# Designs tried in a protein design chat: miniprotein binders against o43075. Part 10

Target 1, 293 residues: o43075
Amino acid sequence: MNALNKIPFTRALYHFSRFRSFTTSGWIMSGHNKWSKIKHKKSANDQARSLQIGKLSQGIILAVRQEGANPELNMRLATLLESAKKISMPKSGIENAINRGLGTAGSEGSQVHFIEYEAMHPSGVGLIVEAVTDNRARAASSIKHILRNHGASLSTVKFLFSKKGKVEVNLPPEKRDSMKFEDVLDDAIEAGAEDIVNRPKEYIDEEDEGEFLILTEPSSLNQVAHHFRSKNYEIKDSRLIHIPLEETAIDVPAKDSVREDIQKLIDDLYENEDVMFIHLSILNSHFLPILDE
Below, E stands for the ipSAE of ESMFold2; O stands for the ipSAE of OpenDDE; V2 stands for 0.75 times the mean of E and O plus 0.25 times the DockQ between their complexes.

## First folded at step 3 (miniprotein)

Design n2
Fold by ESMFold2-Fast, scan of step 3:
Structure n2 (fold): chain B 293 residues (1-293), chain A 83 residues (1-83)
Amino acid sequence: as target 1 above (293 residues)
Amino acid sequence: SPEEIMRLLLKIYELIMRVEKLRDEGVSPEEVRRLLEEIFRLILEVMRLQKEGLSPEEARELRKRIQELEDKVRQLEEKLRQS
């Protein structure tokens, strides 16, 4: 009942604006994750498989740290565990990652630290770098070095963002030819979601992005994800994100040299072993391609 | 009622999506602009009536206006198929 009142009329108009921008030259604002880029780039060999296992391990640690060890209540963890099974990650490795996320490996090894680094790029773009590391000093030193190389400085930037939950979904397989957007919107309203975005097919990263992005209050994330799961939707991802406030988000034009500078910074951060996710305060009416080739 | 108003808004939102598709498929920008302006005025009217209370007469008028707009959009969709 409260769900019907959670999505206001101005939000519906905002979605129209999002579809418009997306259709012409835009991309929807969301977090950038290192796992998605690396996994997509290389074919499996021994080194690539080792890297994939390392990134999945870090992802599992972070997901558990943020929302607990129960996959039924933590859809991000559930998705990562399915990915781990697809590449035949050893069960002992999965268990170790979960235990490190819980902090229960303290008596038997090093602790894992979750750290957020806030920085401001010279262009006015704020960024939040999420890191998971067993060596806090190493992570701080290497990440600060990358930021410095690109002219970015550590600065408080969380005020440029709103903390939200996101759920990425695909339509139920049985209903993909019969369900229309209005049906998905109805399910989102019933679940208590705040917003819904439909992605064009060419902008979907099949690893962790769905046809629909559902935005929620942080405290409602698991409730909304569970509701979509109960309706037989495929959950591609479920996590907390920092979404840019539209009032202060930077529009980065395609022809601007700033776009290339920011892309180089993001790429360098993606290569750091401790970096898991990057959140950018960018509102883009022009394409900012981070093409993985 | 809140539920009745929400269902009307969902129909209006569906119309926005259909008009955007018509724009992408080559309907004139001028015609698309007129349709979007009519939709925008409908949304504002629904928001106003939500605050003040919706009478049965006002609900019938809203349904009629939505239906007329749906008919216009359907005719443009059919015209594109003939092209």
Scores: ipSAE 0.000, ipTM 0.167, lowest interface PAE 14.2, mean pLDDT 71

Design n3
Fold by ESMFold2-Fast, scan of step 3:
Order: sequence, then C-alpha cells, then structure tokens
Structure n3 (fold): chain B 293 residues (1-293), chain A 83 residues (1-83)
Amino acid sequence: as target 1 above (293 residues)
Amino acid sequence: SPEEILRLWDKIIELIERVEKLRDEGVSPEEVRRLLEEIIRLWDEVERLQKEGLSPEEARELRKRIQELEDKVRQLEEKLRQS
C-alpha cells in the first residue's frame, strides 16, 4: 500500500475541509424542525455554489492569461472547464471568464491579480494560500484578518514544501483491459516524469482525480501532460502543487486539537471568494484511508 | 467530493419542493408522508457522510436512491398532469 506512502496527498485534506465548509453550526433552533433546517440548508447551499462558481471563474481567468484560451493546449483550462460543467456553471459565465482572461471582455484589461500568502500556525503547520482577485487590497486585508483570527503569523514557509507539477490520468477506454501498470510506468518514464502513484478506486474521492497521479518537475508539467494526451490517456487534472517535506510535516493524527483548529482555519479561508488553493505542511495520514483490517 | 455532496443536497432540496407541491395539489397525505420520510432518511444519511466522509461507492448508492425517489415523484406529477 506504498502508493499512498509515496506522496503525501494535500488534496485529501482539501477534500475534507471543502466538505466541512458548508456544514455550519446553528441548524438546530429550539428543538426538532426539519423544514426550518431544509430552508436554512438551501440558503447555505446556494451560497456555497456561488462561492464555487466565483472560484472557478477566477481560476479560468488566470489559466487563460497564463497559457491561452485553447483547452487542447492548456490542460489546466480544460480541467477547470470540466469542473464548471459538472456544477452547472452558466455558459455565459464561462465565456465571460475566458474573455476576461484574454483581455477582450471590455473590462479595461481584466485586472486580475495572483497573490500568495505564507503563514505559520501556532502548531508549527505552515500554510501557503493562493488567491486570485480583482481587488488586491480587499483580498489582502480579508485573508490576513482570517489568518490573524486563528493565531497564524505571516512568515516565509515555502522552504517546508517542494513545488511540483502533477498530472492526473485515466487509462484510455479502449485499452482498459489490455494495459498493465508497467505500460503506464513506461509512458511516464518516457515523458520525463519524476514519480507515479497508482490510486486504488476506493481512494478516488474527486471527479478531477485519476487512476494515476504523475508527479513532474514544475518546468516539465506541460511536456508530460501532452505526452499522456498523445498516448490517448484521459487527462483529469494538470496543475502546480506544493508537496510538504516529510522531515518538517506535522502529523495531524497525533494532535486532535490541532486538526480541529486547522480545519476551522481552512474553512474560513475557503469561504473567501478570492482563495483558490491552500497548501498545508501536514502529513495527511489522518485524512487518508486507514488500511486497518 | 465537495461537488458531489453539493449535488446531493441540491437534489434532496429539489425533491422536498416537488413533494410540497404535490401535497398542495391534493396528493394523499399518507403518500406525501411516506415520500417525506424517505427524503428525511436520505437527508440524515448525507449529513452523516458529509461529516464522516463519502466514498464513491456510497455516493453511487445515494444517487441511486435519489433517482428512485425522483422517479416516484415524477410518476405522481405525471398522474396529476393527466387528470
């Protein structure tokens, strides 16, 4: 079960925190009232959906600005468009985001800013918060306020991480029964990948996660993604990630109170419209399936 | 998946609204109660799994149960429309 031991998946924690982001206190109001709870949940769900649409819009703008509007040549854009389709984001919203990324929407240059915030939590957990915003001052103020409310201090923490590219892939449908792991490994080596993780089906929790996670040098990301596409693999995701260094990563299962504190911080950050991704220097062993009998 | 949980909640809320409409249109109170009881069981299960973690297997089973309820509600809607 060394596939899970090869790479600490920061995604497992993101997945868990995102589950919790729309589970709020206050559902119970003076006794049992299912109809009141349902009405309240609808409002909260609408807010969560609006937040996700906002984040996808910002992500699309950024992806287009970085690598253009052609999804065949821009794997990140292709993945974001698929995610937008799955949550039923309006076509007009998608088109507007693409046009803003190209600077053609008449928004006077689509002034979208990419910002990274680095912080250290009192537990020793380092955070990298990636944000995309059209109002830099607002984003900076609100994100710093959230960090401060949880006792996190702004400090350089990138040394706790290794920056890598990742490509999530599924086998070509026509070759599902004929391709062996050795064939996938050969394709990865040929592409210049650094590592490959074979994810068991029970650990595929997000629709943008593939059967195989291909790890790359940051500069080789597009090369590797194009190679797998040329071999007719389905590309589920392609992006840069920050992988925590095992030597300095915090073991969350050993500290239950830290888990709850960090979870609340992540939830508060993801509720901010400008926050796209959060990277934590945590060994996500508690959020990964326990392989106990 | 957070998107998966969000979709499950959307479907459950939609089912509630559709059953309330059926109630207002004169569908049997006993039939309405039975549908709402099953929807409440789905609500409680989704709430639990959202807290504890939702596997792809569990998501498929929940989607199947929701589709079965959607089919029952659609059949009742069709009967009212044909009246």
Scores: ipSAE 0.000, ipTM 0.359, lowest interface PAE 11.4, mean pLDDT 72

Design n4 (at its last look DockQ between E and O 0.01; V2 from the best seeds 0.00; counts 0 for: pae O 6.4 > 1.5, placed apart)
Fold by OpenDDE base, look of step 4:
Structure n4 (fold): chain B 293 residues (1-293), chain A 83 residues (1-83)
Amino acid sequence: as target 1 above (293 residues)
Amino acid sequence: SPEEILRLLDKILELYERVMKLRDEGVSPEEVMRLYEEILRLIDEVERLQKEGLSPEEARELRKRIQELEDKVRQLEEKLRQS
């Protein structure tokens, strides 16, 4: 084992200190899990479910379009299918989404588009809003409206981020009591991961989030995900993400009002049917799950 | 040696895991935090020494601090078992 490769993983411990700072502030960033936030929305269970189904459908379409319809090879698709199963999404809806992704669905199905909106909040927090939509004009109008309502403006912010792979995993159920974080670290190193964070249980929605967040080089994402899968880890998520650069990342806002404003912006964005994921230029925000209020 | 640094890191990670278990078993957040802060200090020191080189004296001091932390962790573990 290359001794040099273990060092980045010591950062996992630093991230815990950041988690604590988030909790001590009482600020629960409705982070990056699009599903958990919808689940906890006090709105009528049916509307929340409909929104989830819609987002899953769009996600499946895009995943299939990008990497094919085989969930054994397409880890993103596999995770989406598991999510669809958890919410009891109709099989016909899943099949339709797959077929649309393949371009085999009969009618000239509206082409699904992936769009990243870049914005700056008045606090100085940059946002990348990932949208998946069959209607670019609608998505643009709606997302821009939400941004404006919170004082955010379109701005180039990608320079504040580095593109990385992210794999979220839970321990193999059979090893949950015996496996140590060290073992997970060793597996991550063996997989060729760049970093790993053990999320405190109190910050994890067990249904939608992984106990461990593994960062990878973009080109290594699939390899790392497959490695963990081969070791019987439960893969909760596998995707490319934007990680805030440490040099330019903003610390968690100290003022409650600012945190609340950012939270409301995030909430309103995730309520939009076309919004799939949000990245923030807040330091270590990519490690933070969406905490259920 | 690089090997010594790895051994020290492995021990620190072991202690981290033990501290997390203590947390889960109901050790006070304040005490867990004190232990965690020491873990962080140890990691920082190991990382520094990895860059600068590890002298025998520094290695001895680190081992001593790690042992002191382990002793504290053990005491807490024993206390929990007796409770």
Scores: ipSAE 0.016, ipTM 0.379, lowest interface PAE 6.4, mean pLDDT 79
Fold by ESMFold2-Fast, scan of step 3:
Structure n4 (fold): chain B 293 residues (1-293), chain A 83 residues (1-83)
Amino acid sequence: as target 1 above (293 residues)
Amino acid sequence: SPEEILRLLDKILELYERVMKLRDEGVSPEEVMRLYEEILRLIDEVERLQKEGLSPEEARELRKRIQELEDKVRQLEEKLRQS
């Protein structure tokens, strides 16, 4: 099969590696403290819930604009709608967001903008901050203020990354006890995926994280996601990401105070109403947190 | 005046989005970098003026620079459309 020529599976070897534990610097980048994802705060307070509903609404609008309103054909929309149901988002709010995405609920001021802000932290860590907003000026001003509070500044950093698709999956429920990693690998090869990463169960902390992270070429994202769904895998997330290039990626900063500052920067950014996702130029920030020594 | 400053910032950020789209579509990295640097300078200037206040002369110069940037972005977009 020519599919074999498309898949390097360099990270699939984590399955056969001797992993002992996180290093001290690695635990900040681990599954229980991930830096490069929108965080679903485990908070029942009304303000945190309101913030999350607002972000989901903006995400739904964007997903519909990009790939249409049918969740069966739009995997990103399907995962966002599932998240909306889990937090009991009102159906009227969901319907309004879908209609705005279609452009059917026309309004001169209702347009949503997708913006990527690129920044450099003094530690040498590059950031790409994904924002979705109905007010560019507010988003830019508040994000720039947060960056400056941590000594970070706007800078071109996309050259530190490669754009990839990712699909987060769980095994089909009926085959959970019978499928081996090699079976998942075969399905990934057939789908045309580029790489596969296996996450140990204890390091799956976020709702949009699966047991397996499947990497794809950007143009192949939907093809790969639909293939896994056709095999009855549970799709936890499907989106484009910026993955650090190995040549220029840095390790987690060695100094505790620097790591804590970066974590606070990430937390401050995710508390902003317009921020949807953050990518860091730290090696393996999207991948398995356990490292073979 | 605060409303005017926010309108100028919004226009600059619109141009930022368009320049980033040009980069993603493969327009010359050197040209994109020059446009990006001008956008960053304009953002810094608008932030300074937000604190200090905006004179009519400063507003005219800022609008002129924004228009020149928009014209350059539009020319690159048109070249991309024709190819």
Scores: ipSAE 0.010, ipTM 0.457, lowest interface PAE 9.8, mean pLDDT 75
Fold by ESMFold2, look of step 4:
Structure n4 (fold): chain B 293 residues (1-293), chain A 83 residues (1-83)
Amino acid sequence: as target 1 above (293 residues)
Amino acid sequence: SPEEILRLLDKILELYERVMKLRDEGVSPEEVMRLYEEILRLIDEVERLQKEGLSPEEARELRKRIQELEDKVRQLEEKLRQS
């Protein structure tokens, strides 16, 4: 038996006080929320599918540049490869993205830039738009144009968020009917996780999202992801995200025109080829459900 | 020329990324925010000149402003490395 990262008693007890359940109130963290689910529903045609493939390719390039091409050591890459298989991304496209990440796409080697654009909507909702592009000018011009069309503008908003690691998982197939939330919680504590969310099935896309969302400190992301992998959980996603600070998050009622305006902005941004993820400073649903107004 | 405008905008956006990293590291927060605001002004100016056309004199002035901005960014990056 191998000696694993064992959580000290004091550290495990500290993390226990931060665990909570959201099974009765639906809320979605940025990056894999209902905005992402809406994006997948819009991708039923060939043009939308081409956009999905392009975004997966960009994700693979970045993951390989950061941590290499071995999926056993690079959990982000492993989850992206599984997503690519789900949408039947051609194997040659996957291989090309990996080679571009390694820098083997020729000596010309297109530079891929990871950029976070910070913006503010007139409603007071802050946005962080993550882009991956080989053309800064094109990305900036098109993203600024989309923002301007919705009354938003570049502004520093990162202080409205905290950066966290996110691991989304489903139960091991052999334990699906026998495991309880408490068992997953115990595994999360042992892994060194900060928080856990059990998402209602009606709010997840089972092909792309996990039933359990595990939150970590950024430096613990790989440790936590590997722990769940070693326990045979199905890893649906593993990446860094921006989570809105509760004290400054904006409460956006489900039937308010602000929600409709922000939804349109998000849809337009995701249709941009360079946009990967969008994070919003919208109040999480612990105290005021935004869907049941 | 359109090629000059794109080259200027690309450099400004590179500086945007470097300034935002300095902000995240907490180095000289007030000076970093002044640089950020100058970058936003430069982006707006380049967009205006893209529509109106860019003269050789305007290109030289923009390059001077961008170089001065980069010098300040390098100074702060050096401060981060030493602190």
Scores: ipSAE 0.550, ipTM 0.856, lowest interface PAE 1.8, mean pLDDT 76
ESMFold2 (binder alone), look of step 4: mean pLDDT 85; pTM 0.823

Design n5
Fold by ESMFold2-Fast, scan of step 3:
Order: structure tokens, then C-alpha cells, then sequence
Structure n5 (fold): chain B 293 residues (1-293), chain A 83 residues (1-83)
């Protein structure tokens, strides 16, 4: 009996991403929820083991930290709670995660910390790593070790980004064949959105990516998301993101070896238990501004 | 120790995934519900002890209960492999 090595999901996903077009950053998982990638594994042949309940718990903690504990006002939390119910996560576990997200309450030994690590890759790509951890020293040490293994160094990079809200949507099922881009644009304007991006289907890589990306001011995120839900759009994701500034953004690296190294870095970071989100300073990463007539 | 509690929770969450796979592969709903109920009781117990403190004796008892549940799940997996 030959032993076959078990492959973690994030490393398996890297293998698939290697077959994506070089004209897009779709092979890089910038700004995506770590848990969405684990949730997408529904194959009985998945060789990586998932801690879906644990990852959902951390996702809930982060969502609550960012936008509060009310699912009616926090669309990201609402989506995560629906996912938790589908996999039969215990109510006590859900409540504990919400309380931990709210909580600097009391001198608890297992209190949760939200940390953003900023780093620069040798290619000139800046990255922001969002982490949620009950052990700051462990998280700092392990994430720095991963960064160092890929030649990345801690460096201030937030100046390469602008903080925005994003809502990823698919058209309402009943209107899929009848609704035009201009109709979606009208709904976005009515909602108070800042911008809209039509993503070509070949560049939709992740479960949390929709056909349209709606950009908002950070304070308007939940308002815009609820407006689209009220119009029966399918909400794929709703969160705060760091979007690259056009002046300093880097195009997708042309050399295969550099792209592979960046993807390996991203995969290694997502395998870390404390890492929740990663933002890259790559121009038009995961979306292309295309006007549909 | 927080690290010890995290290891116990990791094993329990792995069992959830394995039981959900057994459900999808045709194990009876009654058996799946029984296994899930015990798993959730273990999670609640670990969360409670995490707040109150975990003694070495309590850790040993939890590891024993997790091992017994792992053995039961493994037996069901083996039975399905044979069919």
C-alpha cells in the first residue's frame, strides 16, 4: 500500500489556480474569506481535512468585530450564520463566537485579538493580512515566519490602498435573462453605491465572488447590501476591503515563477489558523471594469 | 492550557466533518443524529471547562470520550467501505 500525502485545501486550490489565465489575478485569492474556500470543498475525495466549524467561528468573530452583532445590520454576519446553520453548528458555539467578537468584556484568558499585518513581497506587491487570534505572540511569530519564508518583510503598505465596502451580487434568478447592466447600475445608484464593476464569468474564481461588484463608502456598506437583498439579488459577499490605489497598483506579475511564489505565499497564509483575509496591491485583482451594452 | 483545549476542539470538529460525510454516504439519520448529539455535548463541555479551567484529570476524561467517539465513527467508515 503506497501512502498518498494528504493535501491541505489551500494548497489544493493553488494547484487549480495555476490553470487560470495570465491576463487576470483570478489565480490569486485577494480579499476572499478563508472560510469560503473551505466551504466550497464538497467533494468526498477532498484529501485535506477541514475544520469548518472552527473556521466559521473565526469568521463570525471577525464579522462581529468589524460591523457589530446585529445580523439585520451586518450582512456578512447574516451570511455566516446561514452557513453555520446549514452545517448544524451548535447554537452555543454561534453565541460564543458572537460574544468573543463583541468582547473586550472582562479579563478573560482566551480573549480574541484582531490584528492586521502589513508586508511587502520582493515583487513589489503589498499585502495586508487580517488575523483573529486568542494568542497574539503565536499569531505574530507564525505569520512572520510564513512571510519570511517567501522573502516578504513587514512594511507599512496601507498607503497603497483605500478602505471601501464591497457587495458581491448575482442577478435575481427570475430576471437572469432579462436584466441588463444598465438595470443593475440603476439599482446601485438608488442604493447609494459609489461604483459598480461587471466581472466577466471567466474571472469569477471564488464562491464569494459575484457577477457584479458594488463598491461603497465604508459607512454605507450594510445599507447598500440590504437594498440589493430587498431587490432579490443573490448576495455572495459583503465586507470591508482594502482596494489598491490606481497610482501605485501593480499589474499581475508576468513571470510564472513570481506568480507561483505569490500564490504559494497566499496559500501558506490561509493555512494558518489565525488568518482570515488577505488583500493584495494588484491592479484589477479579481475584477475587471467592463461596460455591458 | 489554551493549546491543550485547542487540540481537543480540533479533534471534535474533525469528528463533525467525518459524521457529516457519513450522513452523505447513507448512514441512517438516527445514527447520525446520535453521533452529532454526543459531539455537541463534548463541545459544550469543553467550552464550559475552558471558562472554568481544565484539570489534567478532566483533560484525560475528555480525550477518552473523544477516542471512544473516534472509534465508533471509524467502525462506521469501515462498514461503509465494505459495502
Amino acid sequence: as target 1 above (293 residues)
Amino acid sequence: SPEEIERLLDKIYELIWRVLKLRDEGVSPEEVDRLMEEIYRLIDEVERLQKEGLSPEEARELRKRIQELEDKVRQLEEKLRQS
Scores: ipSAE 0.000, ipTM 0.121, lowest interface PAE 19.1, mean pLDDT 70

Design n6
Fold by ESMFold2-Fast, scan of step 3:
Structure n6 (fold): chain B 293 residues (1-293), chain A 83 residues (1-83)
Amino acid sequence: as target 1 above (293 residues)
Amino acid sequence: SPEEIFRLLWKIMELIERVEKLRDEGVSPEEVRRLLEEIYRLIDEVDRLQKEGLSPEEARELRKRIQELEDKVRQLEEKLRQS
């Protein structure tokens, strides 16, 4: 008897296909869960908490400046305020950040700037580093220094990515036991979404990750997010993101030394006070990312 | 296009669920594997067509292949009911 008839081949393929993205959205999920975030659940010392509060403050200022101070209409602001609440950021600090974003309490010099730094790692992995800073020169100097320490150099890499909107959602609380995937898919299609990924509970690693990842065209992000909000879904995150193109994405095995080198670079970048998010041109050849770390 | 793609994706997901039930009910592992392999080929085709745009000819071919798979699955389900 052939060994393939004795192994759980059918079950393994079913699990893969059931949770498979029909586009590149699975690669974003893998990168986001495994490479990209400072773990909020770590026992934080005062320095780590101060860093998080500083980044949240800058993020709130930027979000308010871009889309206003109403969290019902500004989904990015709503997400940042929820994060601030979870780390017990002082109310006065939150109010000050909102007022600075509106330009009502802050001076001209207190404005924050959004900057993207593009870099190439020696492994061929491209990076887009999102920074929010009130001091462009400091941010540029410190981020370039970190990149150089890891052998990475500034290079045009946006051609390795596709720009998309993403909305992370949880089911409405009142419908958690009655709503099926086809109902969520129907809502996504009605909203004008491009793709949907069902994330198993064990793969929800970050506070800003939901049960469903909804991908959109960049111009449709707000439309799709508002539609899900109007259907009483819990919005965990709403933002623009860079998705690696499958043709040029690098497959980096978990135990490869290149993975360790890239992870150290990512860790150093996230320790910088101005760095908000990092996009990597990596892929996972399997939908299920490696969980046993 | 989004409406047509939605219908194709929904039918494909339904077929995966039905084939998995057939495996649990004792259908040949080889038969089940062949059905799933054909379904995964359809998923790859839909992925490409989302990027390139779905032509009427391609939509007809995909619906035909889905219908053929639905018919095969239905026949296997019927055989199980007769046991």
Scores: ipSAE 0.000, ipTM 0.090, lowest interface PAE 21.6, mean pLDDT 72

Design n7
Fold by ESMFold2-Fast, scan of step 3:
Structure n7 (fold): chain B 293 residues (1-293), chain A 83 residues (1-83)
Amino acid sequence: as target 1 above (293 residues)
Amino acid sequence: SPEEIERLLDKIMELIERVEKLRDEGVSPEEVWRLLLEIMRLIDEVERLQKEGLSPEEARELRKRIQELEDKVRQLEEKLRQS
C-alpha cells in the first residue's frame, strides 16, 4: 500500500550554456558591435594614410621628373619630403618614388601626368582642380563624377584667375624673437618678390601654410624660394597658384547651405587619390579659411 | 571577462575620437600620425589575439599600452588648453 502522490511536474527544461564560432576564440563576442565600429575606424585611417602616401608618392615622382632628385636644388621635392617625414612614410616608398621619377625622365610613356580640371559650381564659384595621376581616364571619370554629385560641371574658368608663384615661410628658428615684419619685407624685396602677406597664427590650419605668404611672378618662383632658404627660413611650400582676380572674385556665398555644399565638394575632391590641390575663385581663398562653418 | 573586453573597446574608440579632435584643433601632424599609427598597431594586435586567444598577461599588456596612449593624448590636450 502506497500513499497517492499527485504532485504536478514543475521543471523539465534545459538551456544551452555556450555557443562558439569556428573562426574566433569568442572573447570579442560581447563587444562585437563596438569592435565592428573600431574596425571601421581603423580601415578608414588605413585608407586615409594610404591615400596620403599615394599622393605624396605621385607628387615626388613628378617633382623629381621636373627638377631632379636633389632636394637642395629642388624646393618642391624638399617640401614633399618634409611632408613624407611628418606622416612617417616608409623610406623604401620615398626611395621608390624618387627612382621612378628619375627612370621616367624624358619618356613619352611617363608614369604620371599633371592635369588641371576647370569647373563651375552652381553658386558661381569657379574651381581649378590640380590632379597628378598615372591613369588619366580614371582621374577624369572620378573627378567628373564628384563634380556632378554637387551640381558642378566642367567649364572654362582660368580667365577668373591670375597665375602666380607662392612661397610659404616660417621665420628662421634662431631669429624668431628678433625678426620683425620689416626684416621679412626687406628679405622679400631683395629676393624679387611681388608681395608679402602676414598670416595671423590663428589662420594657419594647413601644414603647407606658413606665417608669411610670399607672392612672385611665375618665372621668379625658384629664385625667391632659394633666396629665403639661403636666409634659413623654413620653407613650408613653394608652388604655382591661381589667385582670383580682384575684379571678378566673388565673396563667400551668403547662404550657409551653399557654403556647406562647397566645403563638402572640396572634401570629396581631396578624398580622391589623384587630386593634389584646389583653387577657388573666392576672394582671399589662398590666405584665409573662408569656409569657416 | 566580457566586461573587461567592453572597457578595452570603449577606451580604444575614445582614443580614436580624441586623436581625431586633436587633428581638427590643429595639433602637429607628426604628433597626430604618431598616435594614430600606435592605435592602428594596437588594433591589429587585438585582432590577432582574438583569433589566438587572450591570456591574462596579454590583457594586462594591452591595458598598459592603452594607458600609455591615454597619457600621451591627455598631455597634448593639456598643452592645447594652456596655449
Scores: ipSAE 0.177, ipTM 0.713, lowest interface PAE 4.8, mean pLDDT 79

Design n8
Fold by ESMFold2-Fast, scan of step 3:
Structure n8 (fold): chain B 293 residues (1-293), chain A 83 residues (1-83)
Amino acid sequence: as target 1 above (293 residues)
Amino acid sequence: SPEEIDRLLDKIIELIERVEKLRDEGVSPEEVRRLLEEILRLIYEVWRLQEEGLSPEEARELRKRIQELEDKVRQLEEKLRQS
């Protein structure tokens, strides 16, 4: 047996280089995923809290339907339950969502649907909007209206992305001062991850963002997440994501007016009750490292 | 600069591919492990300096370490070719 790795170093580093540009773009647009930020609003807004509880409830129903009700086996469910606890969602509401997901005799009879809307912004940036809704017609009408208000049109854009699993992790608290990046990289390789990206603390702005972003094949997501949990890492998020293909990604500099236009669109979309996540075909290679004086 | 970091990463990728080929062609597991450990240290340093900023002195040191690894890999490739 020659050096055993579940990922070839060549494959891991190829993705690392491309992924770095993507995550740099994401850091500059740290507000693009508003889901976490809405939970951290300092001023408690009853409407915002009701919106978050509604979205979490629908997310829990969907997660249970897809992978079962055991959070030890369903990492997406575990992450959603953690989020629910942080906003003090009532235990009865959580239990009701789990029961609805299981389809136990006695559910309200309403069905929750996962829907992806694909759109193209005038700037050439493609969007995939993930929605979870109990009313497809309402979701379609409201989301399309928001898209059109910002000049975006429905268009097939999935070919601009690669579907991957992501696991956001923080180091185990007891090992925070002793673990190096190479130790995390070794754990990622052992777990069967495709790539790993380190995010400096100053760029962590979302509650579901960790110090390390681990990329996986979609089918390996649960295996990789469980491996990191078994090593006592803090799991901040675990889910499927659409990552821009470098060949077609749009490079949007931080100071470009296009970034402001896109941010306004994203903000409006996240205020919608059915919208869970938004994926953008943006690449930003204009990240400048801090110069050492 | 971002361009310099990209050049360093390209060379590191080439080194990894060459070491993987040496592994597949039967170079000792001990030698392969040693080379991969040195490459992992380089990856770690490039990642760290990409965040903190890459000075000309640090860039020269990284290029030197890459050159030393290239020389070691070339020697092993040559030895395999002659056997």
Scores: ipSAE 0.000, ipTM 0.153, lowest interface PAE 16.5, mean pLDDT 72

Design n9
Fold by ESMFold2-Fast, scan of step 3:
Structure n9 (fold): chain B 293 residues (1-293), chain A 83 residues (1-83)
Amino acid sequence: as target 1 above (293 residues)
Amino acid sequence: SPEEIHRLLDKIFELMERVHKLRDEGVSPEEVRRLLEEIHRLIDEVYRLQKEGLSPEEARELRKRIQELEDKVRQLEEKLRQS
């Protein structure tokens, strides 16, 4: 009974047989959020800042609509508000986005829509593009245009992925020097998480990435996120994610021209105001060069 | 209901694991692909309805689609036992 929906204790203590060797880092993750990098730029470019504010606004509206306006209970909202603070988003803009999400009386205007666009790149890499938009026609038209510019086309690709919940966390500040991986693993097991991935500091490139990536069943996402928050972990991100199936995932080495082509497509997609996140069917994550050995 | 959404997702996820076992046991990659496509469509739809509210009629329709998928998975499992 205890093992049915929890990380198996045997698996946590499992050692590989003499015929099984772990030859690479076991943490391979699908997904890419390059728009977070714009937040680190000290920009004289008002367009870049306007783009970030627009995306944060739409994200806040969606997060509030899904789980309410209390950031203590809504981890996604808490993360977006933190991002808004770092970019110095006007308080009036934040308040307006929250009110639009709540659908309060007198809040009239177009609602935001969550849309997933599925596409196939000529390399065989499948993409799932998450968009949040107040204009479906504009989003569809512009995203299709970007895909076509890179030779990609709309195609059913969800079968290349498995849907999971993910929680990105940093250690509690007070316990940074005292907590070991085993302690984090214990907290993950207690929370009902499915798996845990440790990111070396040099591989943390995005604002929404933490030292530990906690994988969950989709239905357990909120339970696991709240558990880590109750233990005073810093929550960097909490969301549903599409993880590539090993059988169909493309292994793209860092030196391969395909990686550069995919990167250019991703960069162009994230410059679009409606694009929030991109999932890739790549076995070798673009930021894990160790897998090129 | 959050509990109803949770139960729907749990059942769909259970079916996904069963399809992965069928894949590992040598069921046609094409059949596995089609089953996984339907599973991912169901997960996406449940996620969408979670944010918009799930009516009893929508819950009934989702349960029906999940049952149809479960029947297909059972048929493939039964064929493997016979082989």
Scores: ipSAE 0.000, ipTM 0.111, lowest interface PAE 18.2, mean pLDDT 73

